# Ledger of designs, part 25: VH-VL binders against ABC transporter G family member 3 (ABCG3)

Target 1, 243 residues: ABC transporter G family member 3 (ABCG3), of Arabidopsis thaliana (Mouse-ear cress) (q9zuu9r114to356)
Amino acid sequence: IAWKDLTVTMKGKRKYSDKVVKSSNGYAFPGTMTVIMGPAKSGKSTLLRALAGRLPPSAKMYGEVFVNGSKSHMPYGSYGFVERETQLIGSLTVREFLYYSALLQLPGFLFQKRSVVEDAIQAMSLSDYANKLIGGHCYMKGLRSGERRRVSIARELVMRPHILFIDEPLYHLDSVSALLMMVTLKKLASMGCTLVFTIYQSSTEVFGLFDRICLLSNGNTLFFGETLACLQHFSNAGFPCPI
Below, E stands for the ipSAE of ESMFold2; O stands for the ipSAE of OpenDDE; V2 stands for 0.75 times the mean of E and O plus 0.25 times the DockQ between their complexes.

## First folded at step 20 (VH-VL; framework fv_tiragolumab)

Design i1 (from f1 with heavy chain T111V; at its last look DockQ between E and O 0.70; V2 from the best seeds 0.00; counts 0 for: pae E 2.03 > 2)
Fold by ESMFold2, look of step 20:
Structure i1 (fold): chain C 243 residues (1-243), chain A 127 residues (1-127), chain B 113 residues (1-113)
Amino acid sequence: as target 1 above (243 residues)
Amino acid sequence: EVQLQQSGPGLVKPSQTLSLTCAISGDSVSSNSAAWNWIRQSPSRGLEWLGSTYYRSDWYNDYAVSVKGRITINPDTSKNQFSLQLNSVTPEDTAVFYCARESYTDFWSDVYSFDYWGQGTLVTVSS
Amino acid sequence: DIVMTQSPDSLAVSLGERATINCKSSQSVLYSSNNKNYLAWYQQKPGQPPNLLIYWASTRESGVPDRFSGSGSGTDFTLTISSLQAEDVAVYYCQQYYSDPFTFGPGTKVEIK
């Protein structure tokens, strides 16, 4: 995936349209993790949605998005998009939830559906939780936030996307859960899934797991490049890296 | 190379249970890359999928609605084979029965429809 | 259940000429998200089990000669044998694997004139 001169405007209550993303350029290579970082209101979620073709009706996109050199909108089932918060069904086990999702959304042999579910469970490090109730609704004991987040991502994996967009995978996670999530996502990327996701902040250890970084501030791209180049860029200017 | 060898009686009386086995060589009945199917062929119904057994973290069975409640398919890991039992048979169950392998290679790959077949067993239901 | 039909029931074709077999499903077997048709073709020679020729409507299985080709989408599919050989005398079946139960067509017998 690549983007060129990408600008997104939002219809606002103000006199003029607000530019949320301003002439952004970038790319993500297959099987890598590309992160969009920035503070609140930097445009990171809007850029993510623009790349995925998931902009709300109130938004307009200008510029170009390319997938494998083709200027086209990705078909619905060719990518996954994980919202910041996802509704799960607490009365089901993890395995049941994922299998019913596969039954509803996929054609094909039942063995294939069962197999992709089991592979998704393994990929998201959910094997120990597969037969446990998701819970967490109506005060029922259930999975913790990190496990629930991994189930949300696993549900999208059932569709077998080659590109996965994740809005804030670390949202509401403690530091230990956040690190484990990123290690899990790095492993997933190495297996062939291209990851593009947003992050508000990153620790030094989590930062080292990213392949490419797009830094945003007030809709402007401050940096785009490889992780090491990001550190060198700001170090050469005599300032610490802003991540 | 995968080979499937069928065995079992060719004549079954009405109301009794039809029992067949399929021995596997070149693969394992517990392979997480394969499902083991039974299919029958008759002049009145043509080719008809009956059901499967497979292992994916646990054992699963899937059965066709037309025979659900009468059919059981069991793996036998010690003999590397799987069986078909069809209860309460009638003359309309007379058919050539085939066992067949269905493969799964990885998360991103194709799934072939029944790549290896047994030799077939004609089972006649009559008194 | 998705009902599969085939036409003709029987077909006689001169050696080296083209044979065309049609298959129709009662419901679409195209999955729009990946743009693939969940349709297979099998060849069954007398006294033998069916043998897979084509999957995903148009993809040949390994070892299948180039003279076999599949086409079509949605509900209407065609198997074409571009230059019939003596060894191609068989009954040909289409099968959908889009949804359970996975059903087969009634078959088309191909013979040499």
Scores: ipSAE 0.531, ipTM 0.779, lowest interface PAE 2.0, mean pLDDT 81
Fold by OpenDDE, look of step 20:
Structure i1 (fold): chain C 243 residues (1-243), chain A 127 residues (1-127), chain B 113 residues (1-113)
Amino acid sequence: as target 1 above (243 residues)
Amino acid sequence: EVQLQQSGPGLVKPSQTLSLTCAISGDSVSSNSAAWNWIRQSPSRGLEWLGSTYYRSDWYNDYAVSVKGRITINPDTSKNQFSLQLNSVTPEDTAVFYCARESYTDFWSDVYSFDYWGQGTLVTVSS
Amino acid sequence: DIVMTQSPDSLAVSLGERATINCKSSQSVLYSSNNKNYLAWYQQKPGQPPNLLIYWASTRESGVPDRFSGSGSGTDFTLTISSLQAEDVAVYYCQQYYSDPFTFGPGTKVEIK
């Protein structure tokens, strides 16, 4: 996936300008992790949605998004999108929840659907939790935030998308859970899934797992490139890397 | 190399139970990459899928609606085989029965239907 | 259930000539998300079980000669034998695995003219 001179405007979003994303350029290679990083209201979520073709009707997009080198709209099911906050069914086990998702969305016989579910469970490091109740508001004990987030991702992964967009996968996760999430996603990428996700901030350890970084600030792209080049980029400019 | 060897009686009386066994070699009945199926073939009904058994962190059985309530497919891990039991048979159940493997390669490649078959067993339901 | 049909019921073709078998499904077996058709072709010779030839509508199983090819998408599919050989005399079946239960076509008998 690649985007060129991508600008997104939303009426009423900002006081002085309707531009939420301003002339952003970038790309994500297959089987890699590309992170869109920036502070609150930097436009990172908007950029992610723009790339996924999931902008709200109130938004207007300028520029071009390319998939496999062509200006094309991604077919339904070819990509996954995980929202920052997702609704889970607390009364179901992880396996049951994913299985029902598979029943509703996937073709094939039950054997195939169950196989996909088990692979998704394994891919998201949820094997130990497969038979655990998800839990929720009505339950005293349920999955922790990191596990719940991984279940949300697994639900989308059941569709076997080639590109997976994730908005804030590290939202409300502690350092340990965050690292586990990134390691899990890194493995998923190594299996050939292209990952594009947004984060507010990360530890140095997590930062090192990214292949490419798009740094946004107030809609502007401050940096795009390989993770290792980021520190050098800002160092050369006489500034600390804003990570 | 995967091989399926069928065994069982070829003649069953009406209202009795049809029983067949399929022995697996070159693969495991508990494989995470396969489902084990029974399919029958007759001039009147053609090729008809009957059911499957497979292991995915647990044992599962799927049965065709047409035989549901009469059919049981059981794996035997100790002998690396799986069996078919069809109760209350009628002459309409007369057919050549096949066991077959359905393959699931990986998460991205999905399944591609029945790649290995048993030799078939003609089962005639007659008084 | 998805109903599978085939045409013709029987086909006589001279050696070395092209044989074409058609298969139709009562509903689409194309999955839009991956753009794959959940359709397989089998060859069955007398006294033998069906042998998998093609899966995903157009992918040949390992060991299948190049003269066999599958085409089509959605509800209409075709198995083509570019140059019929004596060993190709058999009944050919299409099968969908898009939805439960698995269903097969009635078969097409291919003979030498």
Scores: ipSAE 0.836, ipTM 0.920, lowest interface PAE 0.5, mean pLDDT 93
ESMFold2 (binder alone), look of step 20: mean pLDDT 91; pTM 0.936

Design i2 (from f1 with heavy chain E102D; at its last look DockQ between E and O 0.58; V2 from the best seeds 0.00; counts 0 for: pae E 2.3 > 2)
Fold by OpenDDE, look of step 20:
Structure i2 (fold): chain C 243 residues (1-243), chain A 127 residues (1-127), chain B 113 residues (1-113)
Amino acid sequence: as target 1 above (243 residues)
Amino acid sequence: EVQLQQSGPGLVKPSQTLSLTCAISGDSVSSNSAAWNWIRQSPSRGLEWLGSTYYRSDWYNDYAVSVKGRITINPDTSKNQFSLQLNSVTPEDTAVFYCARDSYTDFWSDTYSFDYWGQGTLVTVSS
Amino acid sequence: DIVMTQSPDSLAVSLGERATINCKSSQSVLYSSNNKNYLAWYQQKPGQPPNLLIYWASTRESGVPDRFSGSGSGTDFTLTISSLQAEDVAVYYCQQYYSDPFTFGPGTKVEIK
């Protein structure tokens, strides 16, 4: 996936300008992790949605998004999108939840769907939790935030997307859970899934797991490139890397 | 190389139980990348899928609606085989029965349908 | 259930000539997300089980000669034998695996003219 001179305007979002994303350029290679980083209101979620073709009707997009070198919209089901907050069914086990998702969305016979579910469970490091109740408002014992987030990602993974967009995968996660999430996603990428996700901030350890970084500030792209080049970029400019 | 070898009687009386066994070589009945199926073939009904057994962190069975309530497919891990039991047979159940494997290679490629078959067993339901 | 039909019921073709078999599904077996058709073709010779020839509508199984090809999408599919050989005399079946239960076509008998 690649985007060129991507500008997104949304009415009423900003006092002085309707531009939420301003002339952003970047790309994500297959089987890699590209992170869009920035502070609150930097436009990172908007950029992610723009790339996924999931902008709200009130938004207007300028520029071009390329998939496999062609200007095309991703067909439905070819990509996954995980929202920052997702609703889970607390009364179901992880396996049951994913299985129902597979039943509703996937073609094939039952054993095929079950195979996909098991693969998704394994891919998201949920094997130990497969038979655990997800939990919720009515359940005292449920999955922790990190596990719940991984279940949300697994739900999308059941569709076998080639590209997976994730909005704030580290939202409300502690340092340990955050690292586990990134390691899990890194493995997923190594299996050939292209990952593009947004992060507010990260530890140095997590930062090192990214292949490419798009730094946004107030809609502007401050940096795009390889992770290792980011520190050098800011160092050369006499500034600390804003990670 | 995967091979399926069928065994069982070729003649069954009406109202009795049809029983067949399929022995697996070159693969495991408990493989998480395979499903083991029974299919029958008759001039009147053509090729008809009957059911499957497979292991995905647990054992599962799926049966065709047409034979549901009369059919049982059981894996035997000790002998690396799976069996078919069809109860209350009628002359309409007369057919050549096949065991077959459906393979699931990986997450991205899905399945390739029935790639290996048993030799077939003609089962005649007659008084 | 998805109903599979085939045409013709029987086909006589001279050696070295093209044989074409058609298969139709009552519902689309194309999955839009991956753009794959959940359709297979089988060859069955007398006294033998069906042998898988093609899956995903157009992918040949290992060991299948190049003269066999599958085409089509959605609900209409075709198996083509570019140059019929004596060993190709058999009944050919299409099968969908898009939704349960698995269903087969009635078969097309291919003979030498």
Scores: ipSAE 0.808, ipTM 0.908, lowest interface PAE 0.6, mean pLDDT 93
Fold by ESMFold2, look of step 20:
Structure i2 (fold): chain C 243 residues (1-243), chain A 127 residues (1-127), chain B 113 residues (1-113)
Amino acid sequence: as target 1 above (243 residues)
Amino acid sequence: EVQLQQSGPGLVKPSQTLSLTCAISGDSVSSNSAAWNWIRQSPSRGLEWLGSTYYRSDWYNDYAVSVKGRITINPDTSKNQFSLQLNSVTPEDTAVFYCARDSYTDFWSDTYSFDYWGQGTLVTVSS
Amino acid sequence: DIVMTQSPDSLAVSLGERATINCKSSQSVLYSSNNKNYLAWYQQKPGQPPNLLIYWASTRESGVPDRFSGSGSGTDFTLTISSLQAEDVAVYYCQQYYSDPFTFGPGTKVEIK
């Protein structure tokens, strides 16, 4: 996937300073992790949604998005998109939740649907939790936040996407759970899934796992490039990378 | 080379249980890459999928609604075979019964249809 | 349930001539995400089980002669035997494997004229 001169504004606002995303450029290679990083209101979630073709009706997009070199608007449902907060069904086990998702969305023999679910469970390091109730709603005991986040990603993985967009995969995770999530996502990318996701901030340990970084501030792309080049960029500018 | 060999009685009295066995060579009944199905063929219903058994982390069965509640399909890993039991049979259950395989290769691969079939067993339900 | 229909019910074709069998599904069996049709064709000779000829609507199974070809998409599918041979006398079934229950067509009997 690549984007060129991508600008997003809210309908009714015309000033450049009012644009949510301002002339962003970047790309994600197959099988890699590309992160969009920045503070609140930097435009990172808006950029993510623009790349996935999932902007709200109140937003207008300008510029180009390319998929495999072809200009394209992402069709609804052709790629995976994981929302920042996803409602799970707490009365189901992890395996049941994923299997129902496969039944509703995939064609084919029931064996294939079951097999895709089992592979998604393994890919997201959920094997030990597969037969546990998701819980966590209506005062039920259930999975912890890290496990719940991995379940939400696994649900999208059941659709067998080659590109997966994730809004804040580390949202509300403690440092141990955040590191596990990133190691899991790195492994998933190495298996052939292209990942593009947003992060508000990261620890030094998590930062080292990213392949490429797109830094945003107030809609402006401050840096795009490989992780090591990010450290060089801010060192050359006279202040350290936020990590 | 996968081969399916069926065995079992060809005559069953009404209200009794139909029981058939399918022996597998060239593959394993517990393979993560295959599911094991029963299909029947009669003049009134044509070809009809009945159910399957397969292993993915645990054993699963899927049964057609038309026979659910009467059908049981069991694997036998020690003999590398799987069985069909159909309870409370009537003359309408008279058919040629086939076992068949479908397969799964990897996460991004799609399913082929039923690629290997048993030789068939005519089961007549008559008093 | 996806209902499968076939036409004609029976077909008589001279040796070496083209035989054409149609199959229609009550719902699309095309999965747009991978652009594949979940449709198979089987050949069944007397006293034998069905033998898989075509899967994904147009892909020949290994060992199937080139004279067999499948075409179509969505709800309308065709099996073509380009030059009928004596050994091709059989009943031909289409089958959808898009959704449970995995239904078969009623069959088309192909005979030598």
Scores: ipSAE 0.497, ipTM 0.767, lowest interface PAE 2.3, mean pLDDT 81
ESMFold2 (binder alone), look of step 20: mean pLDDT 90; pTM 0.924

Design i3 (from f1 with light chain S99K D100E; at its last look DockQ between E and O 0.26; V2 from the best seeds 0.00; counts 0 for: pae E 3.4 > 2)
Fold by OpenDDE, look of step 20:
Structure i3 (fold): chain C 243 residues (1-243), chain A 127 residues (1-127), chain B 113 residues (1-113)
Amino acid sequence: as target 1 above (243 residues)
Amino acid sequence: EVQLQQSGPGLVKPSQTLSLTCAISGDSVSSNSAAWNWIRQSPSRGLEWLGSTYYRSDWYNDYAVSVKGRITINPDTSKNQFSLQLNSVTPEDTAVFYCARESYTDFWSDTYSFDYWGQGTLVTVSS
Amino acid sequence: DIVMTQSPDSLAVSLGERATINCKSSQSVLYSSNNKNYLAWYQQKPGQPPNLLIYWASTRESGVPDRFSGSGSGTDFTLTISSLQAEDVAVYYCQQYYKEPFTFGPGTKVEIK
């Protein structure tokens, strides 16, 4: 996936400018992790949605998004999108939840594909939790936030998308859970899934797991490139890397 | 290198149970990147997929509708093999039976079909 | 079930000449999610099990000579032997693994003219 001069305007979202994303350029290679980082209201979620073709109707997009060198055309099942906040069914086990999700999402003949649910469970390191109730709200003994987030991602994986967009996978996760999430996603990428996700901030350890980084600030792209080059980029400019 | 070695009787009487075993070397019957299948071949029916067994945090079986209700495929982790049982056989079940590995290229590719096969076992159903 | 058909039933080709085998599926075996065709080709010699030649419609299995190639998409597929060799005499089968039950074509017998 690649984007060129991508500009997104959203009426009423900002007092000073309707441009939420300003002339952003970047790309994500297959089987890699590309992170869009930035502070609150930097435009990172908007950029992610733009790339996924999931902008709200009130938004206008300028520029171009390319998939495999062609203008963006992502057919059903080719990509997944995980929202920052997802609702789970607490009364179901992880396996049951994913089973029903698969039943609803997959065509009838594809639902019979072997191990779609189990593969998703394994991919998101949820094997030990497969038979556990998701919990939440009325359930005192439910999954922790990190596990819940992984279940949300697993729900999208039943379609086996080649591109997975995740908005804030580390939202409300502690350092340990965050690292586990990133390691899990890294493995997912290594298996051929292209990951593009947004993060507010990360630890040095987590940062090192990214292949490429897009730093956003007030809609502007401060940096795009290999993660390892980021520190050098800012160092050369006499500034610390804003991670 | 992966190798599949079949064993079992080549003659079965009508209404009895056909039993074959496939021993695996170079891979595990519980591999999460493989499925273990039985396929038969006859002049009348050609190549026919019968079913599979595979492990994905749990054991699963898939059976062809044509033999469903009569077929059982069981893994044996202790011996690293899997077996075929076909009940209530008729002369129409006469065929060369093959065990085969169905391989996964990666997590996102379900399968790239059957890359390793057993030597085949002719099973004749006759009184 | 997806029904697989092949043409011709038999083919006689001179050594060094091109052999072309066609395979058709009753429904598309192209998965839109990954844009892959769940189609394989096998070579079977007498007294031996089928040997995998091509998977994903056009990817050669390891060890398969370059003279073998697969093409096509959706419902129509072709196996091509660019230069037929004596060791290529066999029956060739196409097979879909798009959905269960997995089904095979009836086979095409390739002989030397």
Scores: ipSAE 0.066, ipTM 0.670, lowest interface PAE 3.0, mean pLDDT 90
Fold by ESMFold2, look of step 20:
Structure i3 (fold): chain C 243 residues (1-243), chain A 127 residues (1-127), chain B 113 residues (1-113)
Amino acid sequence: as target 1 above (243 residues)
Amino acid sequence: EVQLQQSGPGLVKPSQTLSLTCAISGDSVSSNSAAWNWIRQSPSRGLEWLGSTYYRSDWYNDYAVSVKGRITINPDTSKNQFSLQLNSVTPEDTAVFYCARESYTDFWSDTYSFDYWGQGTLVTVSS
Amino acid sequence: DIVMTQSPDSLAVSLGERATINCKSSQSVLYSSNNKNYLAWYQQKPGQPPNLLIYWASTRESGVPDRFSGSGSGTDFTLTISSLQAEDVAVYYCQQYYKEPFTFGPGTKVEIK
């Protein structure tokens, strides 16, 4: 996926449109992790949604998005999008939730659907939780935030997407859970899934796992490039590493 | 090279239980990469899938609705085999029965349908 | 249930000539997300089990001669034997594996004229 001169304006109740993303450029290689970093209101979630073709009707996009060199939209089932907040079914076990998702979405043999579910469980490090209830509103005992986050990502994996967009995979996670999530996502990318996600901030340990960084502030792209080049760029300019 | 070898009686009396066994060589019945199926063939129904057994963190069985309630498919990991039991048979159950493998290669690949078949066993249901 | 039909019921073809077999499904077996048709072709010689020839409508199983080819999409599919050999005398079945119950066509018998 690549984008060139991507600008997004947001229609409000005011007389003028506000630009949320301003002339952004970047790309993500197959099987890599590309992160969009920035503070609140930097435009990172809007950029993510623009790349995925999931902008609301109140937004207008200018510029171009390319998928494998094509200017066409991605087919519905070829990508996954994981929202920041995902509604899970707490009365189901992890395995049950994922299996029912596979039954509804996938063709083919039941054996294949079961196999995809088991592979998604393993990919998201959920093996020890597979037979546990997800929990939720009607259940006090259930999965913690990190496990719930991994379940929401695993649900999207059941569709076997080539590109997975994740809005804030580390949201509500402590530093240990955040590191586990990033190691898990790095491993997932190495299996051939292209990852593009947003992060508000990261520790230095997590930062080292990213392949490419798109750094946003107030809709402007301050940097796009490899992780090492990002560190060198801001060090040469006399700024500390953004985290 | 995967081979499936069937065994079992060729004649079963009405109302009794049909029982067949499929021995596997070159693969394991407990493989995470395969499912083990029974399919029958008769002039009246043609080729008809009956059910499967497979292992994915736990053992699963899937049965066709036409025979659900009469069919049992069991793995035997110690002998690397899987069996078919069909209860309360009638002459309408007379058919050639086949065991067949269905494989799963990786997360991104689909199965190749039934790639390896047993030699077939003609089972006649008559007095 | 997805009903599979085949035509013709039988076909007599001279050695070295082209044989064409049609298969129709009552519902589409195309999964638009991966653009694959979940359709297989089997060859069954007398006294033998079915043998997988083609999967995903057009992909040849390993060891299957180049003279066998599959085509079509959605609901209409064909199996073509470009130059019939004596060993190709058999009954040919199509099968959908898109959704349960997985169903087979009634078969097409191919004979030498």
Scores: ipSAE 0.415, ipTM 0.724, lowest interface PAE 3.4, mean pLDDT 81
ESMFold2 (binder alone), look of step 20: mean pLDDT 92; pTM 0.944

